VHH binders against TRIO and F-actin-binding protein (TRIOBP). Designs and how they scored, part 2

Target 1, 110 residues: TRIO and F-actin-binding protein (TRIOBP), of Homo sapiens (Human) (q9h2d6r1778to1887)
Amino acid sequence: LNFKKGWMSILDEPGEPPSPSLTTTSTSQWKKHWFVLTDSSLKYYRDSTAEEADELDGEIDLRSCTDVTEYAVQRNYGFQIHTKDAVYTLSAMTSGIRRNWIEALRKTVR

## First folded at step 9 (VHH; framework vhh_gefurulimab)

Design s18 (from h6 with L107Y)
Fold by ESMFold2-Fast, scan of step 9:
Structure s18 (fold): chain B 110 residues (1-110), chain A 123 residues (1-123)
Amino acid sequence: as target 1 above (110 residues)
Amino acid sequence: EVQLVESGGGLVKPGGSLRLSCAASGFTFSRYAAAWFRQAPGKEREFVSAIYSGGSTTYADSVKGRFTISRDNAKNSLYLQMNSLRAEDTAVYYCARDTKVTGSEYYEYFDYWGQGTLVTVSS
């Protein structure tokens, strides 16, 4: 079951270039995706057409989520999903969209 | 640095089972999709199965119903349970880490690969 859908950006993890690393160092980069919240994960796609085709770009396992908090970022309205293994930094276009996503995510966390 | 190391390959009889493991290090394994590929002698490398960070899976038609991919994020490990093995499954099996290319149309590719583990299915 899908609980919420929408556009947001997610921050790339720093320090994970292709091997061997031949690129100019960039410690952060925002990537825009179509996000779909389910009861166990937050899935993201290139766009809603990719969702219809089940072409995933990525997925955050919410079963390992420990907290969801607002987080100041240079790009619009940020928040973080904390899991046992990692912290994901996301950005919404407005403070209202951020509030709605944080509320939805907190309701689905076990 | 990113490393992927396969293990568990060996000789099995047709109809038998085998479980492959892949140990990941040097990155946050739980964040990435990971996949199994194989290459038989004289053939190109082919896709076998993939698993996304949240648990969604994809399988090649040739292995659907026989193989099961799984992951253990606490152990930074990827697994492939192979059942009902056939002579055609004989190959070197590789694990790989997926990369997410945002803005591309239905695009998946893999940026890091292991060294491979040999699976031989023979009587």
Scores: ipSAE 0.000, ipTM 0.240, lowest interface PAE 14.8, mean pLDDT 77

Design s19 (from h6 with L107W)
Fold by ESMFold2-Fast, scan of step 9:
Structure s19 (fold): chain B 110 residues (1-110), chain A 123 residues (1-123)
Amino acid sequence: as target 1 above (110 residues)
Amino acid sequence: EVQLVESGGGLVKPGGSLRLSCAASGFTFSRYAAAWFRQAPGKEREFVSAIYSGGSTTYADSVKGRFTISRDNAKNSLYLQMNSLRAEDTAVYYCARDTKVTGSEYWEYFDYWGQGTLVTVSS
């Protein structure tokens, strides 16, 4: 079942957690996608039409997720999804939306 | 032709309540996500609340617990019940339809907007 859907931004290159310094991330690295949360993965698409056509832009395997944490980023409200392979940095439009996404993601991870 | 028309704005005192309505024509709300946004004088447009085609809802932190978004698919209308109003809720409130069944907290992804309805919360 789909738990949650919505627009968010993701940092283009997943990898090492960014330093919590005042270092600015370039805005060109942030990409907005339509995110779909399921029991086992967080999938993202160009838009909902691409979701219907199953034209995936990317996917985070939540079965390998170890943690989901709030993380300060520029302009929006950031958080990170930690997996055994990589760290994904995302941003939501408001602090409340970020809180809701973190709560939903933590609920689906076991 | 797609149209959204807001109504229900007005002057209320702090702690009061107000119900905003948004009447739609040219589409049915059951197939689309819809949202309320607001803009105070001299401020950026702010997300308030959204309802997705499946019925799930999201709220901005500033209004959570005080505002409730709902829709009536038979009447093809969207509503925002505003309780415990504060001076900082003063703004023009807009309803918006998402481009498809996309649902979003980002205003730039909404394809149709209403004209807005003014809510003033004052002494």
Scores: ipSAE 0.000, ipTM 0.129, lowest interface PAE 14.1, mean pLDDT 76

Design s20 (from h6 with E108D)
Fold by ESMFold2-Fast, scan of step 9:
Structure s20 (fold): chain B 110 residues (1-110), chain A 123 residues (1-123)
Amino acid sequence: as target 1 above (110 residues)
Amino acid sequence: EVQLVESGGGLVKPGGSLRLSCAASGFTFSRYAAAWFRQAPGKEREFVSAIYSGGSTTYADSVKGRFTISRDNAKNSLYLQMNSLRAEDTAVYYCARDTKVTGSEYLDYFDYWGQGTLVTVSS
């Protein structure tokens, strides 16, 4: 069982609108979400209350995951989830959080 | 003015217990996730535990089963109950407020931090 929850940031798609004016310019491309790992997907929500209500902000299909690797980013501890359709760049707050997420996600990678 | 003030740190023997408190002011505490971090001299700041606005909790593997995070929204307070303390738990402990913005966009992780409270575990 590879169930795991926690806060992380995900890099916004190139060309997406910037964050509201309350967000600093240097961080406008990163979006923080509450992530929930299941056996088939990595789901993310606005916060844990949204998870309780099952109101998704997004989802990464791990059945199509090909690799999970560390990736250097300007913001904290980055890693990437490679799928057949896309590459997702995420950032964890500490190296330990990143290690735990990569280990959990790699249980789905062949 | 947003403020976070930690208290409850001190000297304890291995196997002992401590309860840390964090008093929040200047914002609606119940709407924000809050977390505990720690930093030992010469080491990186590490995540300890978080509690979210909906009440869900998460813990670093190193403290899971020994530490319990809780909140009291009526008192604008965050707590960390630390049991079975080890020498490796010696650090300055910080509480932090998580940011959020309406919609799916969020600011950088934690916009406000307390000044920290020292926990020393030694004989």
Scores: ipSAE 0.000, ipTM 0.184, lowest interface PAE 14.2, mean pLDDT 76

Design s21 (from h6 with E108Q)
Fold by ESMFold2-Fast, scan of step 9:
Structure s21 (fold): chain B 110 residues (1-110), chain A 123 residues (1-123)
Amino acid sequence: as target 1 above (110 residues)
Amino acid sequence: EVQLVESGGGLVKPGGSLRLSCAASGFTFSRYAAAWFRQAPGKEREFVSAIYSGGSTTYADSVKGRFTISRDNAKNSLYLQMNSLRAEDTAVYYCARDTKVTGSEYLQYFDYWGQGTLVTVSS
């Protein structure tokens, strides 16, 4: 059972990986969401109350996931979810949170 | 200057309770979201709980149902009520201010941190 929940930040839209300068000079591109991992997707909400109300902000289809890798950013702890159509760049507040999310996501993809 | 000062830590037995306080100064506390983090010796800092300026709250799975975050804007204070404490809750607890002012529905990043207060849960 690959079920996991927690706070992380994500870039507004999937695309090119952020440069180090963007992570130090602009925080407006990053949005912190409450993430919920299921067996087929990573869903994100405004907060845990929105999750309980099923008010979804976004979703990453993990059935299309090809890889999950650490990605260095200047602040906080970055990683990427690679799908066949897009790359999602996320940031966790601690290295431990990042490690646990990458581990959980890789188990879901395997 | 912006300051955050934690207090209320101490030694408590498993199953016990503690209430942590964080005194904020040097800014308009009511306009910011605030959070509690913790760090056990030799481990990474982890998120515990956050409260938005509007009063909405969020919790890490490990503490949900046991801990309650609250704020008193008139006293410029943040609180963490910790119930049913476990040995794994032993850590230095930090309060932090979010970078975003009132009106944000999302936590962004934390720009100011307190010095921490030690909580030890031991039989």
Scores: ipSAE 0.000, ipTM 0.164, lowest interface PAE 15.1, mean pLDDT 77

Design s22 (from h6 with E108M)
Fold by ESMFold2-Fast, scan of step 9:
Structure s22 (fold): chain B 110 residues (1-110), chain A 123 residues (1-123)
Amino acid sequence: as target 1 above (110 residues)
Amino acid sequence: EVQLVESGGGLVKPGGSLRLSCAASGFTFSRYAAAWFRQAPGKEREFVSAIYSGGSTTYADSVKGRFTISRDNAKNSLYLQMNSLRAEDTAVYYCARDTKVTGSEYLMYFDYWGQGTLVTVSS
């Protein structure tokens, strides 16, 4: 098990990934959250205080995860979590943070 | 009107130094965290360094120990002192303002960007 915590951004509504070359008028759809990796899910909160209070903003069920891949985005270093029901697009501040999150997530779905 | 304007880029030899400046206007600079990013041809934009409104700093591993970020709130200016420059530091450097003041655990993300200044490191 790989318990990991940190700040990242996620697109508010999972769906078709945004084109890396096309600019949208709604760049404000990226939302920053405090992410917590558990043995079965990736949970996210408004901040670490909300985590302590167990007040979820959202959750990705990793038991339904099929793949985790790098994905080019206009905001920092993007990657996607593919599940049977949806594709989640996330962004990390550095390429190293992205690499570490992808590795941690892939270990969970192996 | 919020503006960020970079300057100080240029051609420098490996092992040399450059000091980049970013002039902020149209907002209360002292209230915001600010950062430097860079983008080399054909590569993704890379985080370089950030400085919080309180003066705390963070650096990407690739520049730690070589680059120093600083701010002068009286002059509404952000700086990046780049020492021991390498060929791989060649990029367009951008300054950016964080959308909100954040602590060290927060992922900063940015609502205003400068136009960039080119740094070329070659013999």
Scores: ipSAE 0.000, ipTM 0.140, lowest interface PAE 14.7, mean pLDDT 77

Design s23 (from h6 with E108L)
Fold by ESMFold2-Fast, scan of step 9:
Structure s23 (fold): chain B 110 residues (1-110), chain A 123 residues (1-123)
Amino acid sequence: as target 1 above (110 residues)
Amino acid sequence: EVQLVESGGGLVKPGGSLRLSCAASGFTFSRYAAAWFRQAPGKEREFVSAIYSGGSTTYADSVKGRFTISRDNAKNSLYLQMNSLRAEDTAVYYCARDTKVTGSEYLLYFDYWGQGTLVTVSS
């Protein structure tokens, strides 16, 4: 079943991560979601209640994942999930959480 | 009409270098992130490198330190400088434009692709 669950942020809008001298847009680029890792996908929800109701906000198909790498971001500890037709940028609250997610994702991608 | 046209592919020996170009037209190139992907014979399409509109870059581990992505917004062009080429770099290379998907959950999702340019690394 589920290998790992937790809160993380994902960057929804295409664009460069903000720099210290740049203003952020009126809408936040980062959205916090409840992430659930399975053996075939990384699913994310508004919260754990939405997970129980199976109301997805989004899903990353890990069967097409080619790489998972650390990526410097302005918001906490970033990393990217590379697939054959998309790149997802995520942020974890601590470096340890990021390390654990990258490890879990790499193990899932056989 | 949105168009992306790759060029610069060819036959090169291991250890050699190639520079790929991608000419963009039909949209304001400077506002979009762009990427290089490749597809080796009998394999699935693989991410190589991306460059955000602001100039930040990301690379697949397999090419990091050997390949450099860059852009020239004045020329509406995307480039991939490939150094220290290996047999396993043999593939058709595609450039792609990021999708501006309102409410999309993914950061970089590609809606327009070029036709590809073949890179063969062999003796």
Scores: ipSAE 0.000, ipTM 0.179, lowest interface PAE 15.0, mean pLDDT 76

Design s24 (from h6 with Y109F)
Fold by ESMFold2-Fast, scan of step 9:
Structure s24 (fold): chain B 110 residues (1-110), chain A 123 residues (1-123)
Amino acid sequence: as target 1 above (110 residues)
Amino acid sequence: EVQLVESGGGLVKPGGSLRLSCAASGFTFSRYAAAWFRQAPGKEREFVSAIYSGGSTTYADSVKGRFTISRDNAKNSLYLQMNSLRAEDTAVYYCARDTKVTGSEYLEFFDYWGQGTLVTVSS
């Protein structure tokens, strides 16, 4: 029932949860996108103009979502969207933005 | 040359209001997102608010309902209207330009910063 939009970063590839170690020497890249929460998916775009043009960069199917949890990352405020097939790692600029996204995502997954 | 120049900082009493301005030059301001950050003595620089090229806004929880970010693309300016000011709002306030570059870490997205303007909330 609640649509949410905003800027966040996402790791370039989904994967298994990493080791508890916070030290990442990976060449994986964070990519900033404009995220749009719908009733069934989390869509992301290059920017809000791309959203208007429906030019998707990617989409996470929330119907397969099993959990949404806080997750420590080297910078900013990380969290993960766990699905049956993959784990997506995202980062929000503030703890408040992260809290609001996690709450909105958990409501959508119900 | 990209430049961001801040103004409007000063001393204000608790419960008061203050309007910060940021004048942008050297780039097409309307095509970039812009943000306000602040840094209080002894603390890390924290996000305050952002406004995107399409007009969408975001706010830190600590300022929601009290601060309003806005922009005037014709004047190449960014603003922060600060109402109901509290002692904990005392900080140096910075405006920043959001980069369009993807593949960067989140904290590296702000490529240009103003020099900062001091806001002191004290009785």
Scores: ipSAE 0.000, ipTM 0.174, lowest interface PAE 14.1, mean pLDDT 77

Design s25 (from h6 with Y109H)
Fold by ESMFold2-Fast, scan of step 9:
Structure s25 (fold): chain B 110 residues (1-110), chain A 123 residues (1-123)
Amino acid sequence: as target 1 above (110 residues)
Amino acid sequence: EVQLVESGGGLVKPGGSLRLSCAASGFTFSRYAAAWFRQAPGKEREFVSAIYSGGSTTYADSVKGRFTISRDNAKNSLYLQMNSLRAEDTAVYYCARDTKVTGSEYLEHFDYWGQGTLVTVSS
C-alpha cells in the first residue's frame, strides 16, 4: 500500500455513471483542495493544516470505485473516479501529477 | 424533491439514551456527507456530528465519547446514537445534507435541512 498527498481541484457536482467524456464546465465550479489518499478513501481538506486537525471538506469512498480514467477538461489535466453511484471529476496541475494520482488510486482499489 | 425527515426525539432522564433517525429522499444519499446540528432555546445552532461518504466521522467536543453518528446507505438513513444524556443536551436536533465538496465548518455549506426533532433531558 502507498499513500499520496497533494493539491488538486474537484468539480463540486458528481456526474452519473456512465458519464459523457466531454462537458462544458464553469470555472466557478472548480474547488481547490488538499487531497489525502488512504487505503479506503480519498479525503480532501481546505489545506494541510485542516488535514492535521482532521477537518474534512469531503471524501470519496474508494471501496465502491469501479474505474479511474483520464478525462478532458478545460482546467489543466483532468481525470475521473468512477464509483457505483457517481463519477467524480478532478484536475491536476500537470500531466505527470495526473499520471501519478491515477496510478496510486488504481493500486488502492486493487 | 429533496427531503430530510428526523424522528426519535422525546423526553428522557439524565443518563438515559435516545437514537435519532433521519430519512433522506429525492437524491442519492450515498454521494453526500451528512450532519447533525442542534439548537437549544435562545441559543445559536450548534454542530454536533458529521459523517462523510467514505465513512469518516467528526464530533463536537461536547459530545465526543457519548454520541455516535452512523449511516445506512441501503436505507437512505442517517442515525445519531445518544448515550449518557445531560440536561444541556436539550435541544431541537436537525439533520442536514452537506454539499459534496464543502465541510461542516460553516452553516452555509449545507443546502438542505430537516424540520427538526425535539430532545428534552429532564428529571
Scores: ipSAE 0.000, ipTM 0.320, lowest interface PAE 11.0, mean pLDDT 78

Design s28 (from h6 with F110W)
Fold by ESMFold2-Fast, scan of step 9:
Structure s28 (fold): chain B 110 residues (1-110), chain A 123 residues (1-123)
Amino acid sequence: as target 1 above (110 residues)
Amino acid sequence: EVQLVESGGGLVKPGGSLRLSCAASGFTFSRYAAAWFRQAPGKEREFVSAIYSGGSTTYADSVKGRFTISRDNAKNSLYLQMNSLRAEDTAVYYCARDTKVTGSEYLEYWDYWGQGTLVTVSS
């Protein structure tokens, strides 16, 4: 039941610094993954070989998804997946890839 | 100087086949992922297919089962075999090189593009 596959990046947002005495600030990091859309979730892997081995790096439960919207980011074409418990920020390499992902995700949520 | 040069575009009838080529120069081709993108008149540029340095391939849903991407590292060349062509496949096709797959935390993006080759599918 795989609806769509492709390379994208997801923003990995660390928590706030554990101590105010630290001069370093927490920063969000973009991490690229091989994404696979199924009927119930968006799975992501290190690469397509990891997908074949079913070695997940992460998974977004689309059954809890409330909205999927475009979102401006510094690099390439961003969008967000809103769920009941979290917001995930992703980036696609072209505006067309982003449109296709948003459309596929919205169809899956319904 | 990094260069990507596409060729092989042309006019073909629906149901026909066409093979596109991309000649790469100015870098070590085998180290990079390479991809085909296309842009139809009045549309955004869309992803078609990619082949990664590790040998894995990916395809847009619209071309799965019809198109095959391949590479020849000895010839510094990328290919797209297009079968069962449809009117909707009419577009300018672009070859692109990705940044190195390094396992880095950085966003993957295509940093060099060819000038494109026109494919027209009509009866």
Scores: ipSAE 0.000, ipTM 0.121, lowest interface PAE 15.5, mean pLDDT 75

Design s29 (from h6 with F110M)
Fold by ESMFold2-Fast, scan of step 9:
Structure s29 (fold): chain B 110 residues (1-110), chain A 123 residues (1-123)
Amino acid sequence: as target 1 above (110 residues)
Amino acid sequence: EVQLVESGGGLVKPGGSLRLSCAASGFTFSRYAAAWFRQAPGKEREFVSAIYSGGSTTYADSVKGRFTISRDNAKNSLYLQMNSLRAEDTAVYYCARDTKVTGSEYLEYMDYWGQGTLVTVSS
């Protein structure tokens, strides 16, 4: 049922682009979560145990998703999920992890 | 079973403030995104604000900077703090639960609605 799972970071407030001086602000705004891709949404949890208990920290509506693009950030490898409601900025630990997430997200949004 | 009950509506003058509350019961409130919508006489129901299960928020352009959405998961409650109220804010305000736990502005994604609470902004 689930298409992809893994650790990533997300900016706490959707639609707020990172400032040029991220070294002092990135750790306070970036939140590490366990992400789970479903057919309609990208859910995120504190960890995989919280996923099993279905204790959500947040969710992105992929049915309203318009685009998924790479986005330069100072914290690892960034990308954005654009929806009609907001723009979400995420960060993956490696460029390969980012590539795999972008591909999975684009396949989910038909 | 699943219920959403709004309160806090009333008559207020332009520039005034009101705080709306929505009491949720019959489901695990913390797992769901929740939203406020409003409907003025003769108009379609429109999106006002949403809050995701993790606490992130989104607002309609017409209310951004004036309204603040918040939630208290321990009390199963959703709130809308309305400041700098305008005549065009006059409407019945509804709280709603998102079917897919998404935090979207789309009416069709909402599966449960409250009865509504009337807010009148008039001089």
Scores: ipSAE 0.000, ipTM 0.104, lowest interface PAE 15.6, mean pLDDT 77

Design s30 (from h6 with F110L)
Fold by ESMFold2-Fast, scan of step 9:
Structure s30 (fold): chain B 110 residues (1-110), chain A 123 residues (1-123)
Amino acid sequence: as target 1 above (110 residues)
Amino acid sequence: EVQLVESGGGLVKPGGSLRLSCAASGFTFSRYAAAWFRQAPGKEREFVSAIYSGGSTTYADSVKGRFTISRDNAKNSLYLQMNSLRAEDTAVYYCARDTKVTGSEYLEYLDYWGQGTLVTVSS
């Protein structure tokens, strides 16, 4: 069990680089969620109250995780979770938060 | 309502010292972790140091042994004592509040930032 919780942002379109638009900024492409790490998945919620009610906004199946790497993004400190089917791009507010999440997530790598 | 205001930045020669202050208002400062970050032009924002509600501290490797973070809960203030300054320490320094009220080994999410104070290290 590798239990960790915290606020992070995730790019709305996993597996694709962000496409610039006249009406969008880097911040409009990112969605802030409350993330909960378990042994088998990374779940994310609107907030911690939604977590208590088990009302998911999304979930990444870590049983299919092949790699976790730092990744340069324009919004703070980015990293990617690579799975067999998709690549998820996330952003932490600090390099320290990113390092701690990457270390925790790498314990799930096959 | 929540505000963080930095002060103490300025021009200093290599090897010199500066003390930065961050005045917090609008919340119970003693219950929150707080941190210092810096950003040089064209660079990513970099973690410098954090202090948790219980008084534990952490430092980036680049500043460990030279910088000291401290807090004064009675004055609602955060400080960064910077010694043995180097040209590469030149940056805008920001203080930030972490949302996690309970003691934590790690910063969870920084919800409020100060406006920043410029530190220039130049001969």
Scores: ipSAE 0.000, ipTM 0.146, lowest interface PAE 13.5, mean pLDDT 77

Design s32 (from h6 with Y112V)
Fold by ESMFold2-Fast, scan of step 9:
Structure s32 (fold): chain B 110 residues (1-110), chain A 123 residues (1-123)
Amino acid sequence: as target 1 above (110 residues)
Amino acid sequence: EVQLVESGGGLVKPGGSLRLSCAASGFTFSRYAAAWFRQAPGKEREFVSAIYSGGSTTYADSVKGRFTISRDNAKNSLYLQMNSLRAEDTAVYYCARDTKVTGSEYLEYFDVWGQGTLVTVSS
């Protein structure tokens, strides 16, 4: 697998329950990160400076990846990484970027 | 002229060591991530290791703990120290440049490749 990197957004889980004095309902939100694809994982950082410092925001273990599929989202060009443990929803800025990420990630699927 | 030139390949016995070099010219090497790939006869080109402009590294599982990637920006050079070599490491090794010039919304792809250097691990 080629290593790749670039800005993308990932759909985080809903935030913590609101304070008792607040009535606002939490919702899933998109967070922009600098993604770095290695042969065994997809790592993401706050920015490329954090990548150079090895300060991870998160990591998806591609050894457990079972499928990578396009997924329609309201924000740009979405796709999902399916693993044994979870499903990650991501969004790329262009359809071409999405296609290239899906192609690279699918090389990890058994 | 932007180019990468590999050297250091050769014949080595199992368990031996070899150091590959890659000389960059025609661009500011320090601004780019660089990687080593290899291709064995009849197989697809395989990722080996990468080093980013800031010095962080990644390795393929098959070489982790045995190979070490490094760079010398003052000499415009990329290196791969290969230890505990195995017969399955036999391949043509390529160095490649991946661009990383700004905080970009786009993927960075390898756009410059060396000619390759042959490494044969045999008794």
Scores: ipSAE 0.000, ipTM 0.115, lowest interface PAE 14.8, mean pLDDT 76

Design s36 (from h6 with E105W)
Fold by ESMFold2-Fast, scan of step 9:
Structure s36 (fold): chain B 110 residues (1-110), chain A 123 residues (1-123)
Amino acid sequence: as target 1 above (110 residues)
Amino acid sequence: EVQLVESGGGLVKPGGSLRLSCAASGFTFSRYAAAWFRQAPGKEREFVSAIYSGGSTTYADSVKGRFTISRDNAKNSLYLQMNSLRAEDTAVYYCARDTKVTGSWYLEYFDYWGQGTLVTVSS
């Protein structure tokens, strides 16, 4: 029930001011990853082959999660995972994919 | 040559603040996660805080709400802002480069370490 996998994008800097950019025109801050939801964390990988090798690109500890909400973004269908320490902004390719991820995440943090 | 050099350690009174810096050279700093560890006399080296290459941060429960980790990729630098310091924060503080972007901050995942900077919190 709480096990879900799929492609999504994540914003480089979760809830912190971005490092000073050397270009004023670059807006590409989104990175695409293969996401895997477990009982207590949301892990992300370069691709599904990296998941099988357990080569993590990053991890969000859902035990510190306080809320999961829809969030308007320039890139497709956004939502945020709020934790005690940071806010992670993610984007799914369709509204249905976003709905399914939010529902799965909310079940995990209940 | 990969090198990490800490600075900013010193003697402060309880309740005081210090800002530690770590200067990285010999590699593309922006591609690596980096962390702060500390070691008090007679104790094991323990995790303090980490920052992923993408900017996400994590903190040990003992320092949460008091310390802030940050990075400046343009300056190849890692920082630790330490507020509300306590006697139990007394330790040698080390910066380290992560070999992997993971949620696990075990010592074995770090390939390069600085020499350390001493922080003493005493009245």
Scores: ipSAE 0.000, ipTM 0.104, lowest interface PAE 16.7, mean pLDDT 77

Design s37 (from h6 with E105D)
Fold by ESMFold2-Fast, scan of step 9:
Structure s37 (fold): chain B 110 residues (1-110), chain A 123 residues (1-123)
Amino acid sequence: as target 1 above (110 residues)
Amino acid sequence: EVQLVESGGGLVKPGGSLRLSCAASGFTFSRYAAAWFRQAPGKEREFVSAIYSGGSTTYADSVKGRFTISRDNAKNSLYLQMNSLRAEDTAVYYCARDTKVTGSDYLEYFDYWGQGTLVTVSS
């Protein structure tokens, strides 16, 4: 089993339209989280202390994952996790970190 | 008051070495990830290296194998050991504190920045 942890960013909630009340001149869509890969899911937390407290910010169910692919983004190194219900866009700091995450995710899915 | 202060920049010949330091104050340094960025004249600021609170490190491909990032939590300090310097490493080097949450990209995640220290690699 490939267990992996690290800081990455995730873009918006998949399938959610932008909040109609979130109209600011300097808004950001990316959120940086501490990601933890398990045998069935990719969990993310505010930081590693939140992981120890089991205070989830979100979770991607990898049992419904159909594909993991590179995806060009504005900065850093993007990739997407495709599931039956949604597509999650993430960003890693280097191309090597992205490649390692994609490989670990693909091994976990099957 | 959060402050980051870089030091150690200077003029070196190609193939030389420098060690940059960043002194942090006004916050619990050990709880934050910290990073080095650089900006050459007329270019955008680019990521160099990061070190997480747990000690894990990451490097830009252009510096991997030549630069080493480290931290000393007891001294509230961040370091960058630069070896085998090249002319293209010439830049102002900045240390930065990671915000953990925000932004449109990684630059916006760093809420506090040092003033920068100039590294010039030339003969």
Scores: ipSAE 0.000, ipTM 0.164, lowest interface PAE 14.0, mean pLDDT 76

